# Designs tried in a protein design chat: miniprotein binders against q6w4x9r395to579. Part 71

Target 1, 185 residues: q6w4x9r395to579
Amino acid sequence: GHCSLEGGSFVTTFDARPYRFHGTCTYILLQSPQLPEDGALMAVYDKSGVSHSETSLVAVVYLSRQDKIVISQDEVVTNNGEAKWLPYKTRNITVFRQTSTHLQMATSFGLELVVQLRPIFQAYVTVGPQFRGQTRGLCGNFNGDTTDDFTTSMGIAEGTASLFVDSWRAGNCPAALERETDPCS

## First folded at step 7 (miniprotein)

Design g39
Fold by ESMFold2-Fast, scan of step 7:
Structure g39 (fold): chain B 185 residues (1-185), chain A 90 residues (1-90)
Amino acid sequence: as target 1 above (185 residues)
Amino acid sequence: SVLEEIAKTILEAVERLVDYVEENDEEWIILAIRYLEWAAEIAEEAGFEKVAEAVEEVIQAVEEGDEEKIKEAVKELVEVMREAMRRALE
């Protein structure tokens, strides 16, 4: 399945349900028992720099017990708070530059993330068939039925996107990406 | 090449822009403008001044909100891109 975060505020779920929201927090994009070490994919939104758009995607985070990989719109990739040169490899995850404008995070467990850095920061999530019916978060439940794609973190199917999105907020608004520029540079 | 990436970005953005303007979809129009802004910046840095200028004219036409002016500016931009590609291959 494919899930996309585009145009600053648009999401298309794994079941191809499009919706829009205006968020300025960190949100759980994907949780699944198929992700190792309690893994989760998260999306960070903040105030937009574009004059007509109110919010935009500013970072994507993969968090597990072992890793906190942050890919930011400023093209900085960190793991557990340390900046990494690409290609960056762990046992199960490789982050590399796919094209001049795209980064890819490939994994051994059926999750792929492609991030468009320019001209606008966007994210594309691909999951293997083992994830079918086993996903939770902003990308939906991947069960082939769009009518229950707005299932909240409490397991309740909502008719509106606003309650759905709020239920998947990770509790920090706005998200602060902790990084310090090298004072010697 | 840089010019090929610029051309691809411009052509993709203007194709989307025309559709979004006809649909009056503000968020997607903004997205297309950001593609064009990036293309203009890279074109200017690479020395393709006429391309950068034509892109800026499309952006201005969109800001004015006149569909006819937007279509005229897009047509001009496509022609300028074709000429730049032709000259780069010589």
Scores: ipSAE 0.000, ipTM 0.166, lowest interface PAE 14.6, mean pLDDT 72

Design g4
Fold by OpenDDE base, second read of step 8:
Structure g4 (fold): chain B 185 residues (1-185), chain A 84 residues (1-84)
Amino acid sequence: as target 1 above (185 residues)
Amino acid sequence: GEVHVRIEIETDSPEQAREILERAKEIIEESGLPGVRVEVRQEGNKLIIEITGVTEEWAILLARYIAWLVEILGGRVRITIEES
C-alpha cells in the first residue's frame, strides 16, 4: 500500500483515494498493530502563506515507545530531540539519504518512508501486505475500499475529509478545512 | 557477509526505461550508502541493476528504493538477493 502527501495539502490513501485539506496541526498518518511498540507515523502541517489555504507539510514524525524520529523540511533528522547524522540506524529503523533531495526511512517491520525535501516537502508511505485492513489514520484503512477511507478515530465513516482529518489530530490545533482536489496544483 | 542484489525492471518503452535509469543513477550516485558497487544495463525497455560489495542491509535498502521508484513510474520490478 502506498500513501502520498503531496503538493502541500494533497493526500492519497493506501486505497488510492485522493483528497485535500488545509490544516496546521500534527496528524496521525498511520497507526497499526503491525507497528511495533505502539508506533505511529505522523505528519506536521504548518502555514506556508498568508491565507488559510496556504498550508504545507513541514515534517514527518515516527513515534513509538522507543523512538521519536523527526524528518523536517530543514533536512534535519532527530531522534528524541537529538540531531542525528545520516545514515542513522536504530534497532529497527534506518534513515539515510537517497539523493540530494530525498531521504528514506526504512524499517524491519514493513514500513517505508520516502521524503522529498525539495522543491516541495513531500512524503511517501509504503506498507507491506501484512498491513492490509489493519491501518488507520489519514492514509486510510488499506482494505481496498475507498468509500470507507474517511473513517474517523472513533470508527465512524465520514463523507467529508474535514471531519475525518480533524479526528486524527495529534495535538490541540484548529480545525482543518476541506477543499476540492485541484489537479493543476 | 556481502550480498548480490539483482533488480530486473520491465517498462513499456525504451524511453521509460531510460527515465528510470537516469533516476536510478541519481539515487546510486547521491546515496549515503557506503561501499556500493552498481552495474546497470539497459536492454530496450528492460533494465538490469546489479548491486554488490555491500552488506545485505544496505543492498536491500537501495533495492527497495529503486523498486519503489519503478512502481511510481509505472514499471515492473523483480528483485533477487543472493549471497556473494
Scores: ipSAE 0.006, ipTM 0.190, lowest interface PAE 11.1, mean pLDDT 86
Fold by ESMFold2-Fast, scan of step 7:
Parts: sequence; C-alpha cells; structure tokens
Structure g4 (fold): chain B 185 residues (1-185), chain A 84 residues (1-84)
Amino acid sequence: as target 1 above (185 residues)
Amino acid sequence: GEVHVRIEIETDSPEQAREILERAKEIIEESGLPGVRVEVRQEGNKLIIEITGVTEEWAILLARYIAWLVEILGGRVRITIEES
C-alpha cells in the first residue's frame, strides 16, 4: 500500500482516498501492531509561505521505544535529538540520500519512507501486505474500503476531513479558537 | 502570474480513462481553489484536462498530484505549463 503527503497539504490514503487539510501540529500518519517497539510514523505541519495553502509539511518523524528519527525540510536528519550524517544505520532502519533531492528511510519490517526535499517537501509511505487492515492514522486503515477512511482515533467514521485530522493530533498543540488571534502575529 | 496547465493522459481503455477523470475531478474539487477554471475532454482512451486561473506554484502542486494518481491507476501522463 502507498500513502502520499504532497503539495504542502494534500494526503492520499492507503485505500487511495484523497483529501486536504489545514492544521499546524504533529499528526499520527501511521500506527500499527506491525511496527516494532510501539513504532509510529508522524508528520509535522506548520504555516505555509505559499498563497494556496495555510499549512505545509515541515518534517516527518519515526518514533519507537528506541528511536526518534526526524527528517526535516531543512535537510537535517536527527535521532533522539542528535544530528546524523547519511547514510545513517540502525539495526532495522537505514536513512540515506537516494538522489540529490530525495531521502529514503528503509526498514526491515515492511515500512519504507521516501522524502522529497526540493522543490517542495513531500513524503511517500509504502507498506507491505502484512499491514493490510492493520493501520491507523492520517494514511487510513488500509482495508480496501474508502467509506471508512476518515476513522478517528476513537474509532468513529467521520464525514469530513477536519474532524478526522484533528482526532490524530499528537504533541503539545494549543487548540485553535477562531476568536483568539494573537494581535502581534 | 497565472498559468495555463494542460494535462494529457493516455490509458489502456475508455473505462480506465473515465475512472481517472472522475478521481481527478475529486482532487480538483477538494483543492477548493477560488477562480480556477477546468475544461475536460475524453477521446476514447485519452483525457485532456486544461486548467486556468491558477498561479504557477499551485499549478505545479496540482499537476504533480494528478500525475501521481494517473501513475497508480496504470495510465501515462504529459503535463505542459505555460504563462497565460
């Protein structure tokens, strides 16, 4: 299965359902019992500099009990807060420069991530067949049925992308209240 | 400035072309772009999608997304972006 994060704020799920969202937080892309050591793939979105989008992808994070690998739009790769030179290898994960504009994270457990750095920061997630029906997060449930692709973290199928996306929020992000705008921003 | 985007798609059957067209329409509608104008023509196994009223940056993003969709559905794509 393939899941893509493209064009700043577009997502296509493993069941090929496209959607767009506007949010500035860290979101869970993929959780699965198939990922070792409570692993999860996450995406960081922040305010966009382009007119067509309020938000854009700025980093992708792989988090487990052993590793916190961050690949950011400024082309820095860290693990557990320490910058790493490529190629960077662990027992089950290798991060390397695939081309002058692309980084790849290859794993031994059926997950592959390709990150496009230029001209636009984008991410492509590939999972093996063992993940079918075993995924949760922004990339959907990979069950072959697009009608439930907006299943929230509480297991409820939503009709809109915004409620779906908000349910997969991770990290310390203040809730956006439309009435409260920082006058200095 | 605004650009004119021409997306030419070739498939193996008229049914596949129709499927790609419907999914491309969904992507364009979900983009929510104000002022975008889209013209679509299907000629058997071929689709031509012409988009006007978009900036170059947005045209590139939309074109890449549609190209990815066409590739996963087994089609072939050619994209031309011209100043308008």
Scores: ipSAE 0.000, ipTM 0.120, lowest interface PAE 17.4, mean pLDDT 70

Design g40
Fold by ESMFold2-Fast, scan of step 7:
Formats: sequence, C-alpha cells, structure tokens
Structure g40 (fold): chain B 185 residues (1-185), chain A 90 residues (1-90)
Amino acid sequence: as target 1 above (185 residues)
Amino acid sequence: SVLEEIAKTILEAVKDLVEAVKENSDPWIILAIRYLEWAAEIAEEAGFEKVAEAVEEVIQAVEEGDEEKIKEAVKELVEVMREAMRRALE
C-alpha cells in the first residue's frame, strides 16, 4: 500500500482517499502492531510563506523505543538528536540518498519511506501486505474501504477530514520534537 | 458525506491551482492536477460522473495553458458541484 504527503498539506491514504488539512503540529501518520518496539511514523507541519496552502510538511519522524530518526526539508537527517552522514545504517533501518532530490529510508519490517527534497518537500510511504487492516493514523486503516479512512484515534469513523486530522495530533504540539531519546539506543 | 469530502477536496485543489497559475508555479500546478485527477476518479466511482467530467475539463484547460479557458472550466466545475450538492440535499 502507498500513502503520500504532497504539496505541503495534501494526503492520499493507503486506500487512495485524498484529502487536505490546515494544521500546524506533529501528526501520527502510521501506527501499527507490525512496527517493532512501539514504532510510529510522524509528520511535522508548519506554516509556510512559499506554499499556496496554510501549512506545509517540514519533517518526517520515525520514532520507536530505540530510534528517533528525523528527516527535515533542509536535508538534515538526525537520529536521537545527532546529525548523521548518509548512508546511515542501523540494524533494521538504512537511510540513503536515492537520487539527487530524494532520500529513502528502508527497513527490515516492511516499511519504506521516500522523501522528495526538491522542488517541494514531500513524502511517500510504502507498506507491505502484512500491514493490511492493521494501520492507524493520517494514512488511514488500509482495509480496502475508503468510507472509514477517517477513523480517529478513538476508533470513530468521521465523514470530515478536520476531526480525523485533529485526533491524530501528537501531544500538545510540538510534543514529538521535544521528546528525549532512549539511553543506549 | 462522500460528496461533501469530494467537494472540499475539489474546492481546495482549485484554490491552489488558481493561485499556482497566477504565480506561474509549475510544481504547485502539477500537484494540484494530481489531486484533481484523484478527485475525478473517486467522483466517478461514487457515481458523480458529471463532477468527474467537469474536473477533467479543468485539467485539460490547465494543460493547454489558456487562462481564459481555465477560468471558464473552473466556473463550470463550481456550478456542476453546486448542482450535485443541491440534488444530494433533496
């Protein structure tokens, strides 16, 4: 399944439902029991004077008990607050430059992330078939039914994108950017 | 409703498209077109074929690069969407 974050604030879910929102926070893109060590993929949105929308994607974060990998629109990659030179490898995750304008995060657990740096910062999420029906977050539930793609963090299917998006806010903004890393990760 | 979400998606994509065309921003124009293509596909699958056709006319006008045709196609899309919403309410 494919989920995309494009044009600053446009999202297409794993079930191919497009929507747009106007929020400036860190949001949960993807949570799943298929992600190891309580892993989650998150997106950071901020106001942009360059975009034609109120908000734009500025960073993508992969957070688990061991790692906090941040890929920023300024081409900086950090893990647990420390800048990393590419290619960067851990036991289960590799971040590398796929093309002059794209970075890729490949994992051993069926998640792939491609980040476009230019001309507009965008992200593309690919998950393997083991994630079918087992995802939560802005990318939807990946169950083949678009009518419940706006399922909130409380498990309620909404007809409106704004209530759905607000439910996937990570803490009190910008909670994900202020978290400390695990010792010895 | 599904129609309300399609309408919101189309309205936001059209707003971004109009601004991108006025500012001659190719990357934003391409992204707006992509979102309009997805909206047209979903509208067609949901049975709103006239809405899908009107969206496709906007895409064609943008590809031709004629600002007057884009304005006319956008106006037609807004009217078609207004009619679809009106019928859904009744």
Scores: ipSAE 0.000, ipTM 0.215, lowest interface PAE 13.6, mean pLDDT 72
Fold by OpenDDE base, second read of step 8:
Structure g40 (fold): chain B 185 residues (1-185), chain A 90 residues (1-90)
Amino acid sequence: as target 1 above (185 residues)
Amino acid sequence: SVLEEIAKTILEAVKDLVEAVKENSDPWIILAIRYLEWAAEIAEEAGFEKVAEAVEEVIQAVEEGDEEKIKEAVKELVEVMREAMRRALE
């Protein structure tokens, strides 16, 4: 399964459902019992301009009971708040520079993350077949059905992205917007 | 289906673009174009190359500022999408 965070505010789920949103919070991209140590992948969004519609991905975070690995737009990689030199390896996770513009987080448990640093900060999530039907978050449920990808953290299927996205907030942040709106309205 | 979702995405983006052009709002035009470019990439990755191409033609028309060309490109995009949908059902 492939999930992508592109163009600043665009998401394509594991089931290949595309959608967009504007939010300035940390969101859960992927939770699964297949991730060890209660692991979860999260995305941090922030304002990139003056308009509420000008939002962008600024960091990706893998959080577990053992690690908190942050890959930020300024190319800083930290674990539990401490800056790390690349390549960095801990237990079953390795973070390294793939190319001049791309970092990769490789794991032994079927999760791969590629982060494009420039010109646009983007992320690409790949999970193995063992994750089918066992994922939740902004990347969807990886069951081959796009119609139920907008399932909230409470298990409710939503028809629009806004409530779906908001349900996966990791903190107390402003509500996400599903579409671009005129800031003057 | 994937194609249906792509279609919805593209149509919404086109709607936004048309409105932005109508209002002569450069910032919103830029954002709409960015969205369409993304949609085109998704379409291409999903195997709908003709759809992606048609989207790009709309973008090009907008960048050129040719209203008639925009209109024609949008019409063509709709037809291409309809054809893609038809084929997907076969």
Scores: ipSAE 0.026, ipTM 0.293, lowest interface PAE 5.9, mean pLDDT 89

Design g41
Fold by OpenDDE base, second read of step 8:
Structure g41 (fold): chain B 185 residues (1-185), chain A 90 residues (1-90)
Amino acid sequence: as target 1 above (185 residues)
Amino acid sequence: SVLEEIAEWIILAVRYLEWAVEINDEEAIKRAIERLEEAAKRAEEAGFEKVAEAVEEVIQAVEEGDEEKIKEAVKELVEVMREAMRRALE
């Protein structure tokens, strides 16, 4: 499964459903029983301009019972609030510079993250086949059906992205704006 | 040391590559190749030409889409790295 956060406000789910939203909160991208230590991947969005539609990804966070790894747009990597030099290794996670413009978080449990730093801060999430049908969050449920990708945290399938996205907020933030994206774009 | 750093990059890239190939994710494979190319470049710059060559052989095998060649190339790369590390410790 491949999920992408691109262009500041665009998301493509594991099932290849594209959608767009504008929010300034932290959202759960990926939650799964396949992630050890109650792990979850999250995305932090913030304002990039003056209008409501000017939002962008500013950080990616992997949170578990043991780690809180933050990759920010300024290339700073922290774990549990402490800055870490690259390459950085934990028990089952490694963060390193892949290229001059890309960082990578590699894991031993079938999750890979690539973060593009420039010119636009973007993220690419890849999960192994063991995750099929066992994912939830903004990246969808990875079951091959795009029509149910907008399943809320409460297990309700929504027809639009707004309520779906809002259900996966990690904090008390304003409601997100949505716009459907052309699958061919 | 420089060689240890290169070794680490190669190990991580190879692990990612193997996984990418296993799940047949074209984009992931592409990213793995990019990382390997960076490793090869660093190896070459550091004077470890044999390491760079071995990495390039892995890349070539991946681009050809031959799983058996990939396995063989990775195996050879590991051996080349081990030899390089051994020499560095002498």
Scores: ipSAE 0.015, ipTM 0.220, lowest interface PAE 7.9, mean pLDDT 88
Fold by ESMFold2-Fast, scan of step 7:
Structure g41 (fold): chain B 185 residues (1-185), chain A 90 residues (1-90)
Amino acid sequence: as target 1 above (185 residues)
Amino acid sequence: SVLEEIAEWIILAVRYLEWAVEINDEEAIKRAIERLEEAAKRAEEAGFEKVAEAVEEVIQAVEEGDEEKIKEAVKELVEVMREAMRRALE
């Protein structure tokens, strides 16, 4: 299946459902037991300069027990905080320049990531058939049913994840409750 | 920062817990507990004792199988994390 993060604030899920959201923090893009060592793919969003599009993708992160690979819009690739020369290879992951404007992260476990660096920073995620019905995150539930992509989180977990995301500090990521006003009921 | 890395692990563990509980799979729930235990260990090793204790309370609530207790324990974990982040910024 294929998931894409395009045009600053648009997401198309593995079940081909498009949506747009406003977000200025780090979000879980993909979690699955098919990812080794508690792996997860995450997306970092920041404010854009365009008032009509308030947020844009600025980095993609692959996090596991062993690695924290960050691919940023400034074309820097780091692992565990250290800048890496491309091609960069670990036991199961290779990051390399696919074209003059695209980087690719290839894995041995059925996950592929292609990042467009120019003219707009965008990401494309491909997962093998073993991921079917076993994904969680912004890319949705890869089960062939588009009706449940926006109902994947339980009420408890949704409230929790929102609060944890709000507590996450990634530079300019503000707390969601910082500007909360108690309305007259 | 170390605290930001711990926050990542907690977010990942909570999201996995969400899925495990939703699919009602005992093995997936056990795996979610293992991920929460790893998050608690990382917090403890980094010196964030109260964060580690709050994660352990979430684990206990999951083991009891009480959805309302899980919700309450998670809410407390969030508040403990916010306090830890506030103190780290001082």
Scores: ipSAE 0.000, ipTM 0.209, lowest interface PAE 13.7, mean pLDDT 69

Design g42
Fold by ESMFold2-Fast, scan of step 7:
Structure g42 (fold): chain B 185 residues (1-185), chain A 90 residues (1-90)
Amino acid sequence: as target 1 above (185 residues)
Amino acid sequence: SVLEEIAEWIILAVRYLEWAVEINDEEAIKDAIEYLEDAAREAEEAGFEKVAEAVEEVIQAVEEGDEEKIKEAVKELVEVMREAMRRALE
């Protein structure tokens, strides 16, 4: 299955449902029991340079108990906060420059990530058949049915992309922090 | 380049629009049109007037609800963008 994050704010799920959202936070793209060490793929969005109302992808993060690999739009790759030169290899993951404009993260567990650096920072996620029906996050549930692709982090099918996307925010993002802060305290 | 960024935004927005029209999702159609309008304005400001005009033709065809005109306008937009990209390489 393929999931894509393109043109700043466009997402196409593993079941080929396209949608758009306006958010400036870190979001969970993919969680699955098929990912080792409680692994998850996340996307970081910020305001775009085109207009204040638009958002753009600025980094993709692979997080597990062992690794925090960050690939950012400025072409910096870090793991656990330390900058890495490419090709960068761990036991199960290799990050390398596939072309002059693309970086690839290849894994031994059926997940591949390709990021386009130029002209627009974009991400493409490929998962093997073992992930079918076993994914959750912005990339959808990969069950062959697009009608339930907006399943929130609480397991509720939503009718709107906004509520769906909001449910997949990581707790450390500015928008979530603003919500938690009591303005009258 | 600015043109390459604009071209990718337009292509993504058109694909989103075509999907939204196919499933008759009015909110998605409106969202895609707004995104195309923003991309067209940026194309015009960057000096790509024919690209902006072709995008406006796609928007008009969608607003008229004529599937054949939408298909023709999208095909014309693709050709206009190919020509703009070709000229930018010179």
Scores: ipSAE 0.018, ipTM 0.427, lowest interface PAE 7.9, mean pLDDT 75

Design g43
Fold by ESMFold2-Fast, scan of step 7:
Structure g43 (fold): chain B 185 residues (1-185), chain A 102 residues (1-102)
Amino acid sequence: as target 1 above (185 residues)
Amino acid sequence: SAEEWLILAKRYVEWGLEILRRGDPSGLELIVEGVRLAVESGSPELIAEIAKKALELAKELLEQGRYEEAAELVARVAELLIEAGREEEAKRLIEEFRRLIE
């Protein structure tokens, strides 16, 4: 399955349902029992410089008990807060420059990530067949049915993206706090 | 009449596309309004035409190095199509834009 985070804050789920993303926070992109060491893939969104675009992808994070690998739009790769030279290898993960404008994170557990750095920061997630029906987060549940792709962190299928996206926030951030204290904004 | 609303929707979209082409981002809000009117009028042909024209302008913007504007144009049009239940048109627009930037 393929999930994409593309310019202008679009997400296309593993079941090929597209939606727009407006939040400015860190969000859980992919959780699965197939990811080792309680691993999760996360996406960081912040305000875009374009006046009509409220948010854009600024970093992708792979977090596990051992690793916090951050790939940011400024082409810095860190693990556990330390900058790494590419190619960077761990026991199960390799991050390397695929082209002059693309970085790839390859894993031994059926997850692949390609990050486009220029002209627009974007991410492409590929998962093996072992992930089918075993994913949750912004990339959807990968069950072959698009009608429940907006399943929240509480297990409720929503008809719209807004509540779905908000449910996958990774903790409170300034944007989340402001929205919760002003439900009309 | 319904035909008058469709004509108005077309004019708003064409006007907005031309304003964006000239470098004024306010054209995007005219496109948004035009798409909204087209959706409410229920014309699949007009919606398909709008998606095609948005992609053509996005290609022109990319050729000019205006990457953020191209992405925002496609994103806003796709978002409106998704909100209107036109997910298949939105998917095609996103996929074709992806091909232009890969």
Scores: ipSAE 0.000, ipTM 0.184, lowest interface PAE 20.7, mean pLDDT 75
Fold by OpenDDE base, second read of step 8:
Structure g43 (fold): chain B 185 residues (1-185), chain A 102 residues (1-102)
Amino acid sequence: as target 1 above (185 residues)
Amino acid sequence: SAEEWLILAKRYVEWGLEILRRGDPSGLELIVEGVRLAVESGSPELIAEIAKKALELAKELLEQGRYEEAAELVARVAELLIEAGREEEAKRLIEEFRRLIE
C-alpha cells in the first residue's frame, strides 16, 4: 500500500483515493496493530500563508512507546527531542539520506517512509501486505475499497473528507477545510 | 499478497546496495532488513538472489579496500540466513567470501 502527502494539502490513501484538506494540526496518518509498541505515523500541518487555504506539511512523526522520531522540513531529525545525525539507527528504524532532496525511514516491521525535502515538503508512506485491512488514519484502511476510506476514528464512514480528517486530529486544533482534489495534481 | 511482500524485500535490498555503494553505512542495515523480509516471505528464489547480490557487493567493497565493510555485510547476511534455518545458503555465502579474501 502506498499513501502520499503531496502539494502541501493533497492526500492519496492506500486505496488510491485522492482528497485535499486544509488544516493546521497533527493528524494520525497510520495506526495499525502491525506497528510494534503501539506505533503510529503522524503528520504535522501548519500555516504557510495568511489564508486558510495556505497550509502545508511541515513534519512527519513516528511515535511509539520507545521512539518519537520527527522529520521536519528543515531537515532536522530528532528522536525523543534529541537531534540526531544521519544516518541514524534504532532497534527497528533507520533514517538516512536517500538523495540530496530525500530522506528515508526504513523499518524492520514493514513500514517505509520517504520524505521529499525540496522543493515541497512531501511524504510517501509504504506498508507491507500484512497491513492490508488493518490500517487506520488519513491514509485509509487499505482494503481495496475507496468508498470506505473516510472512516473516522470512531468507525463511521463519512462522505466528505472534512469530518474524516478532523476525527484523526491528535490534538485540539481548528477544523479542517475540504477542497476537491484535481486528479492531475 | 506474496508478490507485494517480495517487492518490498527487493526494494529494501536494492536501496541498501545503492546507499552502501555511495559510502553510507546505513545501506548495510537496509540490506539486512531486505534479507529479513525475504526470509519472512518464504521465497527461496529471492533469498538466493539476495545472497548473490550481497556477495557481489562484497567483492566490490574488497576491490575498494573496504575490507571491514565487506566482512560485516557477509556476516550479517549469513547470520540472518542461519536464524531463518537457511544454513546451507549461509555456508555457501561464507565460503565464497573466504575464497575471495584468501
Scores: ipSAE 0.013, ipTM 0.266, lowest interface PAE 8.8, mean pLDDT 86

Design g44
Fold by ESMFold2-Fast, scan of step 7:
Structure g44 (fold): chain B 185 residues (1-185), chain A 102 residues (1-102)
Amino acid sequence: as target 1 above (185 residues)
Amino acid sequence: SDDPWLILAKRYVEWGLEILRRGDPSGLELIVEGVRLAVESGSPELIAEIAKKALELAKELLEQGRYEEAAELVARVAELLIEAGREEEAKRLIEEFRRLIE
């Protein structure tokens, strides 16, 4: 199965359902019992250009009990907050520069990630057949049926993308209003 | 025993074709890198398959009125094949595309 994050804010699920969204948060792309050590793949979206409503992918994160691997649009790779030189290897994960514009994260557990750094930061997720019907997140449930690809974190199937995307926010993200300067100061 | 670069070449091309099909021109850079890897891995079979898939997408783009994108895809793939000494594959790709537009 393939899931893609392209053009800043465009997503295609494992069941090939395309959608777009605009948000400035960290979102869960993929959760599955097939990922070791409670692993999850996440995407970070932020504003692009001068502070305005448009958003774009700025980083991809693989998080588990032992690793927090961050690949950012600035071409920096960190694990647990420390910058790493490529190729970077752990027991089950290798991150390497495949081309001048692409990084790959290869794993032993059926997950592959390719990140395009330039001209536009984009990500491509490939999972093996063992993940079929066992995924949750922005990449969908990989069950061969596109009609329920917008299943929220609460288990509700939505007909549109907006509530689906918001349900997969990871942690707290401030509302736009709360980021404004204090009007009483 | 499989060459991992050959596997990556195929994945890059397949992803790039799908992204380009959906209207994102950045998919072309994935196709380009996939062709480079296929050439470096020395697989005539994969190179022929890539040329065929590029032509198939070019046909789809032409049906959608996306002539400039179709022409750029064919031109970039053909250029890489020529640089790699695969002139016959490049010539066939260009001639097939030419026949589609005439």
Scores: ipSAE 0.000, ipTM 0.100, lowest interface PAE 20.0, mean pLDDT 75
Fold by OpenDDE base, second read of step 8:
Structure g44 (fold): chain B 185 residues (1-185), chain A 102 residues (1-102)
Amino acid sequence: as target 1 above (185 residues)
Amino acid sequence: SDDPWLILAKRYVEWGLEILRRGDPSGLELIVEGVRLAVESGSPELIAEIAKKALELAKELLEQGRYEEAAELVARVAELLIEAGREEEAKRLIEEFRRLIE
């Protein structure tokens, strides 16, 4: 399954459900028991303009008990706040430059991340088949059913993206705003 | 810039090949996922490349006496190609493999 964060405010879940939201917080993108050491992938959104609709992805964070890896426009920063030379390798994670514009985070546990740095900061998450039905967060639950992708952190299915997204906030921040998805955007 | 899914596809296949060469059967699953991504991308060039790599690995496995793994690899890749409407590529892959085991 693959999940994409594109165009600043667009998300396509593992089940291929597209939606849009505008938020300026850190959100749980992917949480799963299949991730070791209580790992989670998070997405950081911030304002990109003056309008409430001008929000964009600014960083992706993988956080576990052992590792904290932040991929942003300034490339890779670890839990020590230090920029790392690429390739950067930990026990189960390798971050390297795939192309002039793309970074890749490869793992030994079935999670892959590609981050487009330019011209638009975008992220693409891929998980192995072992993650089916065992994912939570903005990327959905990867069970082949798009209708229940908006399941909150409390296990409640929402009809709108705003409440769904808000439930996955990692900290205090303003409520997310829902917009209609335009696949042609 | 390159399609990120193509990047992932290549990565999965390459990584899978490496793992499988080391004798870890989980490498096959990575290869399969890579093929899936490649197929979804619709890139004929990438699909052809992956099929070629699969065949090359199959040859290596056969040389090592790992016949079952070779057959499984080819079968799984071919199946994915067929499911994606890439029947000609699948057919070619299977035929080439058959020639190797004759």
Scores: ipSAE 0.011, ipTM 0.220, lowest interface PAE 9.6, mean pLDDT 85

Design g45
Fold by ESMFold2-Fast, scan of step 7:
Structure g45 (fold): chain B 185 residues (1-185), chain A 100 residues (1-100)
Amino acid sequence: as target 1 above (185 residues)
Amino acid sequence: DPWEILAKRYVEWGLEELRRGDPSGLELIVEGVRLAVESGSPELIAEIAKKALELAKELLEQGRYEEAAELVARVAELLIEAGREEEAKRLIEEFRRLIE
C-alpha cells in the first residue's frame, strides 16, 4: 500500500481516499502492531503561505522505543536529537539520499518512506502486505474499503476529514473545527 | 502494553523539546499523559510525574521558573481531570519543596 502527503496539505490514504486538512500540529500518520519496538510514523504540520487556513508538512518523525528519527524540510536528519551524516544505518533502518532532492528511509520491517525536499516538502509511505488491515492513523486502515478510512483514534468511522484528523493529533493543538475560517470565505 | 511504551516516548520527546526551549514539547507531554491515564498504569503515571519533576528542577536551576511551574501545573491538571487527585497533589507538593 501507498500513502502520500502532497501539495502542502493533501493526504491520500492506503486505500486511495484523498482528503485535505488545515492543521498545525504533530499527527500520527501510521501506527501498527507490525512496527517493531512500538513504532509510529508521525507528520508535523505548520502554517505556510500568507493565509491562516494554509498549512504544510515541515517534518516527518519515526518514533519507537529505540529511535526518534526526524527528517525536516531544512534537510536535517536527527536520531534521538543528534544530527546524522547520510547514509545513516541502524540494524533495521537506513536513511540515505536517493537523489539531490529526495531522501529515503528504508526498513527491514516492510515500511519505506521517501521524502521530497524540494521544490515542496512532501512524503510518500509504502507498506508491505503484512500491514493490510493492521494500520491506523492519517494514512487510513488499509483494509481495501475507503468508506471507513476516516476511523478516529477512538475507533469511530467519521464522515468528515476534520474530526478524523483532529483525533490523530499527537499534541494539545486546536481542533480543526475551531480554527479560524479561510479569509477568502 | 505497547501503548504504555508509546506514552513514555511521547513524554520523553516532549521533555527534551521543553529542555531546548520549544513550547510544543508541553503538548507532546500532554498527549503522553493522556495515553498513560488510558492505559491505567499507576507505575507509568508515577514515572511520568518523576520525570516532570526532574525537568522542573533543571529548569529552576537555569532560572526558568515560569516554564517549570507551567510544566508541573499542566501535568497536575491532566491528572486531576483523570481522577488521579492524589498523584496530582503529591506532584504539586514536591514541586513546592523544590522552590523553597
Scores: ipSAE 0.000, ipTM 0.100, lowest interface PAE 22.3, mean pLDDT 74

